Miniprotein binders against q8wwc4. Designs and how they scored, part 2

Target 1, 195 residues: q8wwc4
Amino acid sequence: STEEKPQQHQKTKMIVLGFSNPINWVRTRIKAFLIWAYFDKEFSITEFSEGAKQAFAHVSKLLSQCKFDLLEELVAKEVLHALKEKVTSLPDNHKNALAANIDEIVFTSTGDISIYYDEKGRKFVNILMCFWYLTSANIPSETLRGASVFQVKLGNQNVETKQLLSASYEFQREFTQGVKPDWTIARIEHSKLLE

## First folded at step 17 (miniprotein)

Design m1
Fold by ESMFold2, fold request of step 20:
Formats: sequence, structure tokens, C-alpha cells
Structure m1 (fold): chain B 195 residues (1-195), chain A 101 residues (1-101)
Amino acid sequence: as target 1 above (195 residues)
Amino acid sequence: TEEWSWKAFEKYKQGELDKALEIFKELVKKYPDHLEALVLMGLLYLEKGDPRKAIEVLETAISMAPEYVFIYKLLGEMLQELGKHEEAEKYRQKAERLRNE
């Protein structure tokens, strides 16, 4: 399911299509408007995106620290169960690269929005969020070739090499009347680190 | 009227964009100031490749509900995607002024 070469090629095609294809933008906005109009008048895709960015920073840090007990109410149980073995098996430098400092998330985009009912008639929304962030973790450059490596001046005298990584988090919420408005993370992918 | 929007959305998901648009056109004929239908029609016209009509129906929605900040934000985003950056900024500024009111 995770391959080094196809992952890079696939990610590049996705980013280009998302920015150069206005039809994908329109489809996302139609769905966001339907959520606002008919499910929750307090829903805002802009506010959701900012909250999702904060959740990504928080959850990714907890993952890097292997604090899985703190994730049990934030991440779907089956997803967390699968992640425990994968994360624990990572080298320390790869674990450190999972953590995204909120100040170093340089790009956020909204992917697919799904609106659907399950067999019991419960109303659900899934929103895929994609994040690009910088890391100082020491990862071999052959896995992040080319423009993934940046030098960043810290203050007036420090220069650090940083690498650009991406992650995709899928958020899910039940909008059925009477249900508390809680978002759960139903899918976590960290490109080249955790997929 | 919400029922009409979901019926149109099901046609839209099936790739039947014209059928979805006709459902909204019929709804607007019956209720000319129906905000949700006007916004969705504007977005459907944009997907259909008619940005002039998309802008027209969204501006009609603004005329019907000039206090709703989200319409100005949506129109600003639409104009950005169309490459009309100066016009997009004017709607973005209007949205900011309304939020502070």
C-alpha cells in the first residue's frame, strides 16, 4: 500500500491537479455549503480548516511521543490500533519527523468532502485535510529528493536544514440531530513515514 | 425546499449536472429569493463553465441577503479561482467589514 517511488509521483500529480483544476475547488465548495445550509449553520469550512491544522499539530506530536492513550478519544480505535505497531517500529529520527510544529505548517489544503448516511440513517461528513510542514529531523535526503530540503535562518546567526513533509488526516463527524458535535480522525497518513 | 436541494445533489453526484441545475431553476421560479438555491446554482454554473452566469446569480443572492458574510467570502474565492484578483479583494474586504459590524 505504501511505495516510495509511486508515492512521490502520486503526491506531485495530486498537488498540481488541486491547484490547476478549478472543478475540484467547486465540488468542495458545493459540499461545504450543503453542510452549512442543511446540517449546521455554525459550520464554517474556514474555521474547520484552522481547527484541523491545530488538531494535526497536536495529534502528530502525541504520535511522535508514542502517547497512544491520549489519542483514544481523538482517533478512531481501529486506526489507532493499526498505528501503534507502525509508530513504535520507526527509528527515532522518523518518529521525530512525525511531529508538526504549528508554526512550521506551511500549507494546508482541503481535499475530499463526503456527505453520506449509513444503514441506520445516521448522517456523516468526512473531510480530508492535507498538510505540508517543515521538520528539522535528520532524514536521509534520498527519501525527500530535490526541493524538499530547505535552509532556514533562525534569528540572525543560525542556519538549519529543514525538510518538507506532507500528511493527510481524514476527519469524521456525525451530524445526526441530538448527537454531540465531535470530530474523530478516521484516517492518518504521513507521506514516506507512515501510510 | 431542503428536499429539492438534496434531490438535486443526488443528480449532481451521478454526474447529471444539467438535471441538478434544472431542479434549482424550478425552485427559484417558485421562490425567487431562495438563498440556498441561488448559491448552489452559481456554483453549478461555474462547474458547467459559465462563470458570467455564476457571478450573476451569486450577486443576486447578495441582493437578497446583503448581511450574510459567507456569500461575499464565497464570491471572493470564486473570483480568485477565475484570476480576477482585484475584484476578489473587494469582496473579501466587504466580508471583513460585515464581520466587524
Scores: ipSAE 0.497, ipTM 0.832, lowest interface PAE 1.4, mean pLDDT 80
Fold by OpenDDE base, fold request of step 20:
Order: sequence, then C-alpha cells, then structure tokens
Structure m1 (fold): chain B 195 residues (1-195), chain A 101 residues (1-101)
Amino acid sequence: as target 1 above (195 residues)
Amino acid sequence: TEEWSWKAFEKYKQGELDKALEIFKELVKKYPDHLEALVLMGLLYLEKGDPRKAIEVLETAISMAPEYVFIYKLLGEMLQELGKHEEAEKYRQKAERLRNE
C-alpha cells in the first residue's frame, strides 16, 4: 500500500510584492471613506475590488473574443468604439493575451479614486483599478520590453512560460437620485497590447 | 458638517495636511461624536507619520460608534500595514463578530 504522499500543492503564490506606497494606501482609504460617508453607506472598497476583478476577467475575455455587442451595457460607448477599432486590428496572439482568467490575476490594486461634480451638480465617482495577470499567449519579447517572463508551474502541469501583463480599468458611477446605481467602465488600458 | 469635511479635504488635496487636520480637530471639538471627522483625522495622522495618534483617534471612533464594522476593518488594516499583526487580528475578529450579529 504505497502511501501517496499528500502532494503539497505549493501554490507558489507569486507574492507580487505590490509595493503599496503607504501614502497611496492612505489616500485611497480617505477617498473610499468619503464615498461611504457621502455617497453610499454600503460601499466597501474591498467588495468593490472583488467585483472589479470579476468584471475585469469578464470584460477582458469578451474583448479577446471581439464580442463588442456584449460589452455595450458594461463599457462606455465612446470607449467601446475606440476599443473595437484597436482590438480588431490586433494579431490573434495579442487578442488572446487580453483575456485574463480570474485564477491568472496575481495582483489587484486600487490606482486612484476621483470624486467630482459636473457643471450640473451631478456627483461622480471614478475608481481606477490596476490588474496584473499571467498570460500563456506567445507575445514576442520585443513587444513586451520590461515584461517579466515567469516560469510558472501550475500544479502538476508542465512548466509553462507565462508573461506578466498589466491592465487598468476605470469604473465610473453617478450618484444622482433616480439614476441607476450601476458601475460602468469608463476607461480600459492594456499595457503593451493596446497602445 | 459635510461642508467642513469637504473643506478639509480640499486643503488635503492642496498638500495642506496640517490645515486639514486643524479643521477636523475643531470639528471634533465642537462635535465629539462626529464619526466622519474622527475617521478622517485618523487617516490624516497616519499620512502625517503619526500612527499612534491615528490609532488613538480611530479607537475613539470605535467607542463612539461600536456598531460600525468599517472602523474595525480600517483599524485592522492600518495595524497590519504598521506590522502589528497581532493587534490587527483582534480587530479583524471583532469585525467578523459584528458582521455575524
């Protein structure tokens, strides 16, 4: 009876030591608190970040598939139009690299929070989320100048060479009485892919 | 009170951290139970590099509003960032208990 040694799934959590700049951490917390205090008592930056991560995974997958019609309710019209042109012109390997699986997202950070009023007195909140994710897409190293190539062994699978990519998604919500309380994506940036 | 908080925040955005703190100190002096001012003061003290005062102010906020889970979370996160993991865990546990009530 061969005692199957419990395969210690060393989830090599690539601790992307996101150097949380302490100053940025405090600023983010201040702004998050202001949202809670004056806009939405149910707002949680932690819960928002998890939702944003899910939205990023979903939207990035749809972008990689050129399913722009399915993004009309999620992404601002002007942004979606610009993305349609950019993404359609990308090589297939670059399109594939846009897709981030939830399990391949190694780091999520709140980049910036903006609270502003327009000329009509409407209140808006923008939250920039930054994501780092691993792609198996073969992108030439020349295009990915400065991308760290990581050899990630995911489980018992062969050592796959994955590249670390970054994306920034800005979420916007209007806090006006009678306006639908939905977050929309007001900006999408994929470093090295959507330039 | 909201107007004062925004005024303080504008001073903060302008890089006038001490002036922002002064506004909140005056507000808290007049309204000791002003939760928003207390929490913001705590955060501003942290940015100023005075974590002791930050913790003290946030503990005061907890005492004023023990039902608000977010204060416990904030203090826990702050303590974690300061390397005070054991103290952070105490506040995380408190936050969890309050969520389950």
Scores: ipSAE 0.125, ipTM 0.617, lowest interface PAE 2.4, mean pLDDT 82
Fold by ESMFold2, look of step 17:
Structure m1 (fold): chain B 195 residues (1-195), chain A 101 residues (1-101)
Amino acid sequence: as target 1 above (195 residues)
Amino acid sequence: TEEWSWKAFEKYKQGELDKALEIFKELVKKYPDHLEALVLMGLLYLEKGDPRKAIEVLETAISMAPEYVFIYKLLGEMLQELGKHEEAEKYRQKAERLRNE
């Protein structure tokens, strides 16, 4: 053994998840185009998705810190009240697992887009966003059955163990003429943590 | 013409994909330069499992409005799924150049 095969240079490796469902991709593009064509010419699903990723990182951090007062302008009142009970009942390590660092969100996908009018004629759009992120939070594996566990190599000698978690945030905006163009979060799910 | 698009979309939401497509086909027959209908037809053909017709219709839309970035991005993603990676990259690069201009 005079020559070992050269190893690919690795310092840190983030794990890349699989692709989105192509049929769901098409369905979201039809609805995104309708929003652009008939509701708001400034709308872009790509720009929305990037902003939603930033919002997820921010909101999930505030949730992990139990800073519910700062969430009142971002999350629908009914949703926030229900979340407060669930989050405060979590052990500290589970609370820490809620927080998603922007650099550790490894996959983002757009789920359902809903375009609808209420009985008063107000125009609404709901966009479901799904996020997959890595956490170093110390969570017992038996509690997170079915969760993927990854080892992330940091240097040749050290290996960090991270868990892959997912969350779904539903964003809602009223597009009625004259209404302030704000998105609010109308639904929050953190798999295995806040079910 | 916007009313026709919403009528077609209501059929689409009910799972009546072929009926929605027929409404857009008739709209394009009456208004051949209706870009919204061309794009929606392309997306409906793709959902129906006819990506070749989807590409054909979207390339027609590009010829009508070559500045519309969304169409180039859509074609790039379609071609990537079909395994036409070099063509997909060309459309993705065109979309990125137009977005940054």
Scores: ipSAE 0.474, ipTM 0.809, lowest interface PAE 1.4, mean pLDDT 80
Fold by ESMFold2, fold request of step 20:
Structure m1 (fold): chain B 195 residues (1-195), chain A 101 residues (1-101)
Amino acid sequence: as target 1 above (195 residues)
Amino acid sequence: TEEWSWKAFEKYKQGELDKALEIFKELVKKYPDHLEALVLMGLLYLEKGDPRKAIEVLETAISMAPEYVFIYKLLGEMLQELGKHEEAEKYRQKAERLRNE
């Protein structure tokens, strides 16, 4: 019974969430092309976005589990330091809401790409990624204003209430010649959970 | 030549699309086979709401550099965003064929 499709209204909303903004798409592609042309001929915004989705799922799960030691190589030190107390102080249902299952990330979008040099001439790129995901965590609707509630059927008789949440992760990489091509998460925002 | 692209990009960031496009047009006039300028002009035409011109310029870039997978991928993505799914699939398949060679 796992092949039963969701209701039409659920499908319609998910399909709309997948539509690209044409102006944002063009602006993103201009900046991505500049990165490809002048910084790294192996760079692809499409491949980056797929990898960023995987990173979001991985990092958000580790955050929800308070496994901060495993985040030290992935998240900027000052960002992680600021997050530790904030995450630890969250109620368990809010902590669980941080975790995004890869299969329940229903929409990803590139927000902004920044291309810049610092005072030493080092080349940097920051890419803001926005993710919308469904969570089974029991978050009170009155506590999280604006959250959408969805009913999802699992099997023939199961009904799950899911909420649609969003998060923004800013990725940073130094493109200076000879520097290891590592992306570091320089900002983490989970709407109404970690603002 | 790279310097021209960054100069145009600064105008673009200021919202001066026509000025950015003028810089790329002058670059292509001086260097007719400048691939980067052709691609950026195509994208700028698309942002200005002229997809016909954008496609023409990107197809010119393909004629100049038919081995570059990224141009086929870019056209495929652009056509997908424009709702031209059959044409988009044509370019996506060409990109995959070239990548395997």
Scores: ipSAE 0.489, ipTM 0.817, lowest interface PAE 1.6, mean pLDDT 81
Fold by OpenDDE base, fold request of step 20:
Structure m1 (fold): chain B 195 residues (1-195), chain A 101 residues (1-101)
Amino acid sequence: as target 1 above (195 residues)
Amino acid sequence: TEEWSWKAFEKYKQGELDKALEIFKELVKKYPDHLEALVLMGLLYLEKGDPRKAIEVLETAISMAPEYVFIYKLLGEMLQELGKHEEAEKYRQKAERLRNE
């Protein structure tokens, strides 16, 4: 009697990247509407999110390559200075893991929106964007505690083992008459890599 | 009118959801065509856990300003989050038609 070893169906816990807290979803929509209503009638949270995704892919790639001079117009000076020190000291595999290809971004969410006035009456908006992306960089599992390893078959290619990473980028813009309408990155966080 | 909207928002930030709703209700009573107040009321009713009233208020906003595509998108997204996929699709289709006009 050949005892059929019970195939432990590894319940692939689909980490249902849970729906954002419904409360946070409503709050972000309220704040996005306030930006449209009182700051910029051309503002679209959907268009902003797509632009932020592209900016994230671009900036993260440049960071992975240590091309800091190319980031001077995109990232706040103080943030870029701190990143230069941190990123330069990283192992090559960790540097490579900073890069997010746009096609490897699995999820994008709006974290928080802040609207504030300074003492001079200048109006500012900060939007925190959260990204989840797949990396092919080989990072030891011990360093990435809690990173889910996914076997992803991208098209007709061989099954590649990829790790899920997260990053948070905060975008800032001043809404003052006569000020250039540019978004700058005021904060960059890569969990487990830039700690 | 803008000042009143900000006062309501300050109440909302303080966790006083019902007071924020009251301010908007008064504003809409005085200015029935105040689109911003209607949209914000809809979102606040959703946060309060009254999706029926949220939909009703946002449908009113659409009826007043049918040219604003963002309201259709908002309703579509809201309905999707509520698991009402068929209803959500109707609003997405309406939004798409308006973009192409």
Scores: ipSAE 0.167, ipTM 0.653, lowest interface PAE 1.9, mean pLDDT 82
Fold by OpenDDE base, fold request of step 20:
Structure m1 (fold): chain B 195 residues (1-195), chain A 101 residues (1-101)
Amino acid sequence: as target 1 above (195 residues)
Amino acid sequence: TEEWSWKAFEKYKQGELDKALEIFKELVKKYPDHLEALVLMGLLYLEKGDPRKAIEVLETAISMAPEYVFIYKLLGEMLQELGKHEEAEKYRQKAERLRNE
């Protein structure tokens, strides 16, 4: 009875030294506090960031599969229309590279938080989230000028060449009485893939 | 009170950090228990490069509203970013205790 020693997945802590600009950190905390204080007492930037990470993994996977109908409730209509045209024209390797597995997300950062009122007095909050993730998709290095190629040994598997990609997703919520308290994705950017 | 906070925030957005701080100082002088003003003032002192005053103000906020776990978390994160790991741990432990109550 050979007790298979649980192979400790050495989580290669890719210390993506995201230079957190301390100024950006403070600004983000101020705006997050304002959301909590004046818009939603249940708001947590930490919980939001975790939810956004899950949403990113899910939405990016559906995009890679061209399942646009399943995104209608999650992504703004105008954005989804533009994405449908861009994504369908991509080669298969680029489509595959859109998909981020949650376990392959190396870094998550909160970008800009915007709080604004429209001319009708409606209140909106936009939160830009930035993600760095690993892809196994074989994208020619010429297309990915400046992409860091990492050799990642995931467990006992052969050294797979992974490429580090970035994506930015902007989440929007309207804080008007009687409006559904749902976050929608108002902007999607995948650097080098959805140009 | 909300109006004052938004006025200060607009000054902050315009890059007028000192004016924003003055608005919050006046607000706290008038309303010493105004939690939002204290927390925001603490964060603005950090941005100004005065972490000592930031900590002092946030500790005051904790004393006024000890039930709010987020203040302990914020102070812990702030102290961690400042390299004060031992002090950060104290607030993390306190936040954890309050979450389990």
Scores: ipSAE 0.120, ipTM 0.612, lowest interface PAE 2.4, mean pLDDT 82

## First folded at step 24 (miniprotein)

Design y4
Fold by ESMFold2, look of step 25:
Structure y4 (fold): chain B 195 residues (1-195), chain A 104 residues (1-104)
Amino acid sequence: as target 1 above (195 residues)
Amino acid sequence: SPEKEEWSWKAFEKYKQGDLDKALEIFKELVKKYPDHLEALVLMGLLYLEKGDPRKAIEVLETAISMAPEHVFIYKQLGEMLQELGKHEEAEKYRQKAERLRNE
């Protein structure tokens, strides 16, 4: 009964974890501009980031529900195989913590961008996206302290109303001429929940 | 042009090796051969920014604007660069210019 009603988000002070690294910003802009200039004039890192945020919310929800059949079109097969056993073995509260509500993703950052050709000359781009999100799922603070995730104090009276978690999703797309612009998730990490 | 793309990838390979000076040299020669290759000017500006020379980065993008003042992407890149440098009022001016051009 220490939990507040749904309206505890009013006047909440949000703490954004991490600040922009200026050198990392420049490096990602160089690579994003190269993709736009020489691979696909329809590519936009801003639009990609917004779509990746939506995909994260969608995929993380499906993972929490163990709906792996719906993930076959979105996640690389080998990644999905490795995830099935790990997710299924999680306690229910840890499974619930996987799901990120789109409205509670408080910070999104672009990590490494890889641009490369495979041995067949196909053009690939991998983009690592990092997401920080709030959850109401009750998980032990001990589990989170060593995983580069910390609890953010929200609400007027309850320190543990929300917990801040992080996840990293690596997206891969083939940019070879004539290939549909489809992104596949090639790596999924949820800090301390799946590692 | 295939040559423009080939040279840009040669410069990017040097960039990946950490040789920003060689990458810049390749882009400078590319711009000499293809003065209308505005994408190379933007990449040069970003490379100057990574090297810690924001004055030259801005100068290069302003050169690109003077050569092709109707291209939206140059104003967008300069605005984003200025915002990252903390020059928010100047960044907003270029954001407004980019929006005006997009609506034309």
Scores: ipSAE 0.649, ipTM 0.875, lowest interface PAE 0.9, mean pLDDT 81
Fold by OpenDDE base, fold request of step 26:
Structure y4 (fold): chain B 195 residues (1-195), chain A 104 residues (1-104)
Amino acid sequence: as target 1 above (195 residues)
Amino acid sequence: SPEKEEWSWKAFEKYKQGDLDKALEIFKELVKKYPDHLEALVLMGLLYLEKGDPRKAIEVLETAISMAPEHVFIYKQLGEMLQELGKHEEAEKYRQKAERLRNE
């Protein structure tokens, strides 16, 4: 009578320990509060983060599709120009890996917030947002050094092998009276894809 | 007042320069002059957290909340911070306090 050892399903709780350094968190909160207090009383870092997540998903999808014309109002001109060259030269699998679906974003963190004045007295705020997302794109493991391959069962779907990627998007807004209150993307970084 | 904002920015500049103690000193003076200055109180609280004095931070932030009950978010933020610092029990106390304040 061979006793079947109960297969302990190790629930690999992928604790994406986004170790935000507590000090960095406090600094971010201070700066977020300053934005609220002195620039925009409707500013919420939580709401901003959600909006940034949506923007990231949208912009990354358009980048993956090489739809640069549709990004002209969303991304700074200089950044878009550089991206057009870089993205166009990427292999198709790398282009596909740029796209992050909202449902594939596993972690969103607020990076550094910068508040600065220019010589003309214009006030600017930059918010760096960091995203971790899963891609189904087949990227060689050699190219993605340190990308943890996760077998993720998303819902009722078959176990798909996905790779964890990171991206950083910096959002900029000018807080000057009479200036359109629009956030623009001032920097885009996709680790391992856009070097 | 323009003065309140100017002092707050001056303190923040000192903070950015790595002079946390000077930043706190400026805010202390500002709050002494303007005891109802909510923004200064909140910023002081956050700076005390960075300094590693959560007790003083809480005291200052509670003062701020008492002056502006609509800013219950301060307790929420404090709770989140304490959670991230691994102080789960303390975090829960502040979450509960935030909930109580919302129901008042």
Scores: ipSAE 0.274, ipTM 0.689, lowest interface PAE 1.8, mean pLDDT 82
Fold by ESMFold2, fold request of step 26:
Structure y4 (fold): chain B 195 residues (1-195), chain A 104 residues (1-104)
Amino acid sequence: as target 1 above (195 residues)
Amino acid sequence: SPEKEEWSWKAFEKYKQGDLDKALEIFKELVKKYPDHLEALVLMGLLYLEKGDPRKAIEVLETAISMAPEHVFIYKQLGEMLQELGKHEEAEKYRQKAERLRNE
């Protein structure tokens, strides 16, 4: 792992944190290239990652608002069913912490990419996306090993305390010829909130 | 081509098992049988990069360029590789070449 000093921007409302791992990048590129070469020449991991970021912001907001009906076309049925009870039982501050504003997603990384065939010979790809985002939601830090806290400068004397949270969303698509090229969210994890 | 794809997935299975050397061996044999299989050359370059040999990785992609200088995807892959290695000026050169090929 390479550790990077966080970049601070004056007069900005967002801090960009850089974490790089050259070995993980290469592993992702190998799998992404295999998908492009042998499954779909229109596939782009950079385009996918941007779309996944948009989907994360959208889905996480709907989850925080308990708008499960609006998630039926985006999240696998069994996953959504399991999440309904968990999310509904959360305290309001924890529900609010689920929502990620797209402008406050400070780091996105691609985790595991799974390329496989099922028993019927259908082609599948699962892509795990990890998101780090800032939130103003008040999550009690019960002793060390908690989330990082950052001060974000707004204007000259205005400071705002933010917590850094992470979430992992696993996306699945069938690449079999003739199948509609839709991504479905097959797993949702929000660290400290929905594990 | 079904054979090219099947060999590539066989190499990928070895790669998933952590045997990068065997995966490379399979791609080398595939390229010997199908010298125009440029995708295998790109995968070999990425495997060399994972093994910690960026010089060989670049050499393999440059070989692919010399064999098929009209294929934009090779320049794109080399540019992305150079960007990750921190060689930003060289990466930009290959990105610009890829863009010229796309428009020409």
Scores: ipSAE 0.629, ipTM 0.867, lowest interface PAE 1.0, mean pLDDT 81
Fold by OpenDDE base, look of step 25:
Structure y4 (fold): chain B 195 residues (1-195), chain A 104 residues (1-104)
Amino acid sequence: as target 1 above (195 residues)
Amino acid sequence: SPEKEEWSWKAFEKYKQGDLDKALEIFKELVKKYPDHLEALVLMGLLYLEKGDPRKAIEVLETAISMAPEHVFIYKQLGEMLQELGKHEEAEKYRQKAERLRNE
């Protein structure tokens, strides 16, 4: 009986750690610095990323529960409307798979940062965040093409089979004088679940 | 000054267009005119890193630190850059400095 060594959480991080393109890292840092320099001296990409992770966990859980009313202040109205239709039509196992617990988030990466001015001279910053998380939801492998199945022991629990999922959340903030300094989720994508 | 910001954005636009060398040139001129322009120095450092010149990047960022030792952000950027370059010991030195400044 070959003792299957419990694959520790650390190894899973290495597999999902796609080669951070050093150039993309530098680009992200440049844009983050621009936000700090010209928009918000309190901005920190590290702190933002942590906050975004928490927001993702919270929002994804509420989505899985179809609690759309509780998302009205967190998610853009147009996005929330579209999500309500899509999520409501999902099977229960797919709805459950939308939820990411903070402890089940394996990897967080900063995607693209966009800084733009609109025609009215309003300043906007968009930050795309990408998350990889483990779900215990039983989703057929055919639906999750390319999802790696991991046997993960979370804490003292029995070895559970989990599937790796990804989600992308775009956070938007307007930097106009007199506008509330709040980040709003402007885009939500859950690969394989919200097509 | 409005001029500093305008030139910085001009350099950034060149950078967005993929003209890294022109962006650096603009910043060099800006720093020559305004040697205490912290934002330009930090951006130059980052651009030199993208260009594949980590030595110049560190030099420029150290200059920025010398001019504004109170700015935690510069220490953080330098630390992160050094970490990316595999210079873990040097990175730790700047992280510790950043932490000290945050607690002051």
Scores: ipSAE 0.356, ipTM 0.765, lowest interface PAE 1.4, mean pLDDT 83
Fold by ESMFold2, look of step 24:
Structure y4 (fold): chain B 195 residues (1-195), chain A 104 residues (1-104)
Amino acid sequence: as target 1 above (195 residues)
Amino acid sequence: SPEKEEWSWKAFEKYKQGDLDKALEIFKELVKKYPDHLEALVLMGLLYLEKGDPRKAIEVLETAISMAPEHVFIYKQLGEMLQELGKHEEAEKYRQKAERLRNE
C-alpha cells in the first residue's frame, strides 16, 4: 500500500513571490543612477516603476477591449499593428485575461535596463518591466501549463479561483538633448496569451 | 564638466564589458581629478557592492555624505544599499534622514 501526500491543496495555496537576485538588484541600481546622473535629474526608477504599473493596467485593459485606436499614442506603431491581429484572433476568455486590474497586480520587477546610442548618436533607454497579476478570467488551466491556480478569499464568505499570469512591457524613451521626454511601449508580451 | 561625463561613460563601457576592475579604476582616477564628484562616488560604491565588498561600498558613500550632507540622493542610495544587505536599523536611519531633507 502506497500512501501519497495530499499534494492537491499545496498547489492551491502557492503564490509567486518573485525571485530576488542581489547582483541584478545592484546592476539595476547602477543603470538607474547613471540615467539620473547623466541623462535626466528628474528620472527616478521608483517613480518610473509606479507609472509603468499604471500604464500596464491601462494598456492591458484597452487591449482586452480591442480599443486599438486609443493605444496609438502609448504603444509603438509597429507593435500595435502586430498586436491588433493577435488580440482580435483570441477567444473572448483569453482577451479578458489580458486585462490586469491595478489592485490585482501582486508583483512588479525591473528586468533589464538598456542604455545605448543609435547610429545617429541619439541616446535611448529601454526598461523592461515584468508584472504578475491575478485574473478571474475563465480560461482552461491546461493551456497555461506554467501558471499556478490560486484560491483567493474575498472576505470569509466568498472564494474565487484566480490564475496568476505574467506580462512584460518594454518602455523606450529618447534622452537626446532637446527631445521631449516621452515613454513609448516598444514591446508587449502576455505569457501564453499572445505568443 | 565635459570631462566628468566623458570619463564616466568610458568607465560605464568597461562595466558593460564585464570589467568591473577597469571601470572602478577609471572612476578612481576621475575622483582624483574631481574630488567632489558625488555621482562618481555613488557609482564607485555600487561597483564595490557588485564586487562583493560591502564595507568599502558603505565607506565610499559615507565619504560622499561628508562632502555634501544635504543631498537627498546619497542618503537614499545608502539606505537602499543597507536594506539590501539586511542592515535594516541602519537603513531606516538613512531613509528618515532623506525624508527630513526632502521636507526642508
Scores: ipSAE 0.605, ipTM 0.862, lowest interface PAE 1.0, mean pLDDT 81
Fold by OpenDDE base, fold request of step 26:
Structure y4 (fold): chain B 195 residues (1-195), chain A 104 residues (1-104)
Amino acid sequence: as target 1 above (195 residues)
Amino acid sequence: SPEKEEWSWKAFEKYKQGDLDKALEIFKELVKKYPDHLEALVLMGLLYLEKGDPRKAIEVLETAISMAPEHVFIYKQLGEMLQELGKHEEAEKYRQKAERLRNE
């Protein structure tokens, strides 16, 4: 009678300790208010964050597919050029790991907001968004040192091993009269993948 | 007024430099000169929150609300601040006010 040792289901409490430092939260709110007050009365950091999440999912998917031409209007030219070189050289499993589906995004946070004037008096706003997402891509644990491997049971499906990845996307907009009011991605960082 | 904006940016620069007290002083002067300056009042409220004075933060934000009851944004900010302070019941009141204004 082989006593099946009760597999201690380690409830991996994904404590996404989004320690939003309360101070950082207040600072972000102040800057967001300044954008609203002086740049765009329709600006909402909440709505922006939701839009940024959608943009991240879309852009990351296109990156994983090497569809760089479809990113020309969304990503700054210089960034896209650098990404093309880096992404093209990645192994297929790493390329696949760049893609984040909206349902795989477990955490979204607003990082730093920068408001600055250039030498020509043009006004710019940069908003850094940070994302944590689960990937099913099989990346060797050696490459992802410090990536938390989570066993996630999505519904009634078998326990899938997923890895938690992070990405940072910086969105930029120029607030100059006559300039198209479009947000562009000025920086893309995928930790451990695009190093 | 260009002056109002300039003063607000001056205060913000002091804040960025880590001089919270000086930033508050500038806003206090600005509000003294322009008591109806909504943006300054809201910013003061946020700065008082960062300073660890939630009482003053609420007082200033309530003043802002009184000056511009139609501004949903102020209610939302106050609600979020109250939520962060653990005042969930009070936060809900302002969320409800914000929702009512959006539906009007």
Scores: ipSAE 0.269, ipTM 0.692, lowest interface PAE 1.7, mean pLDDT 82

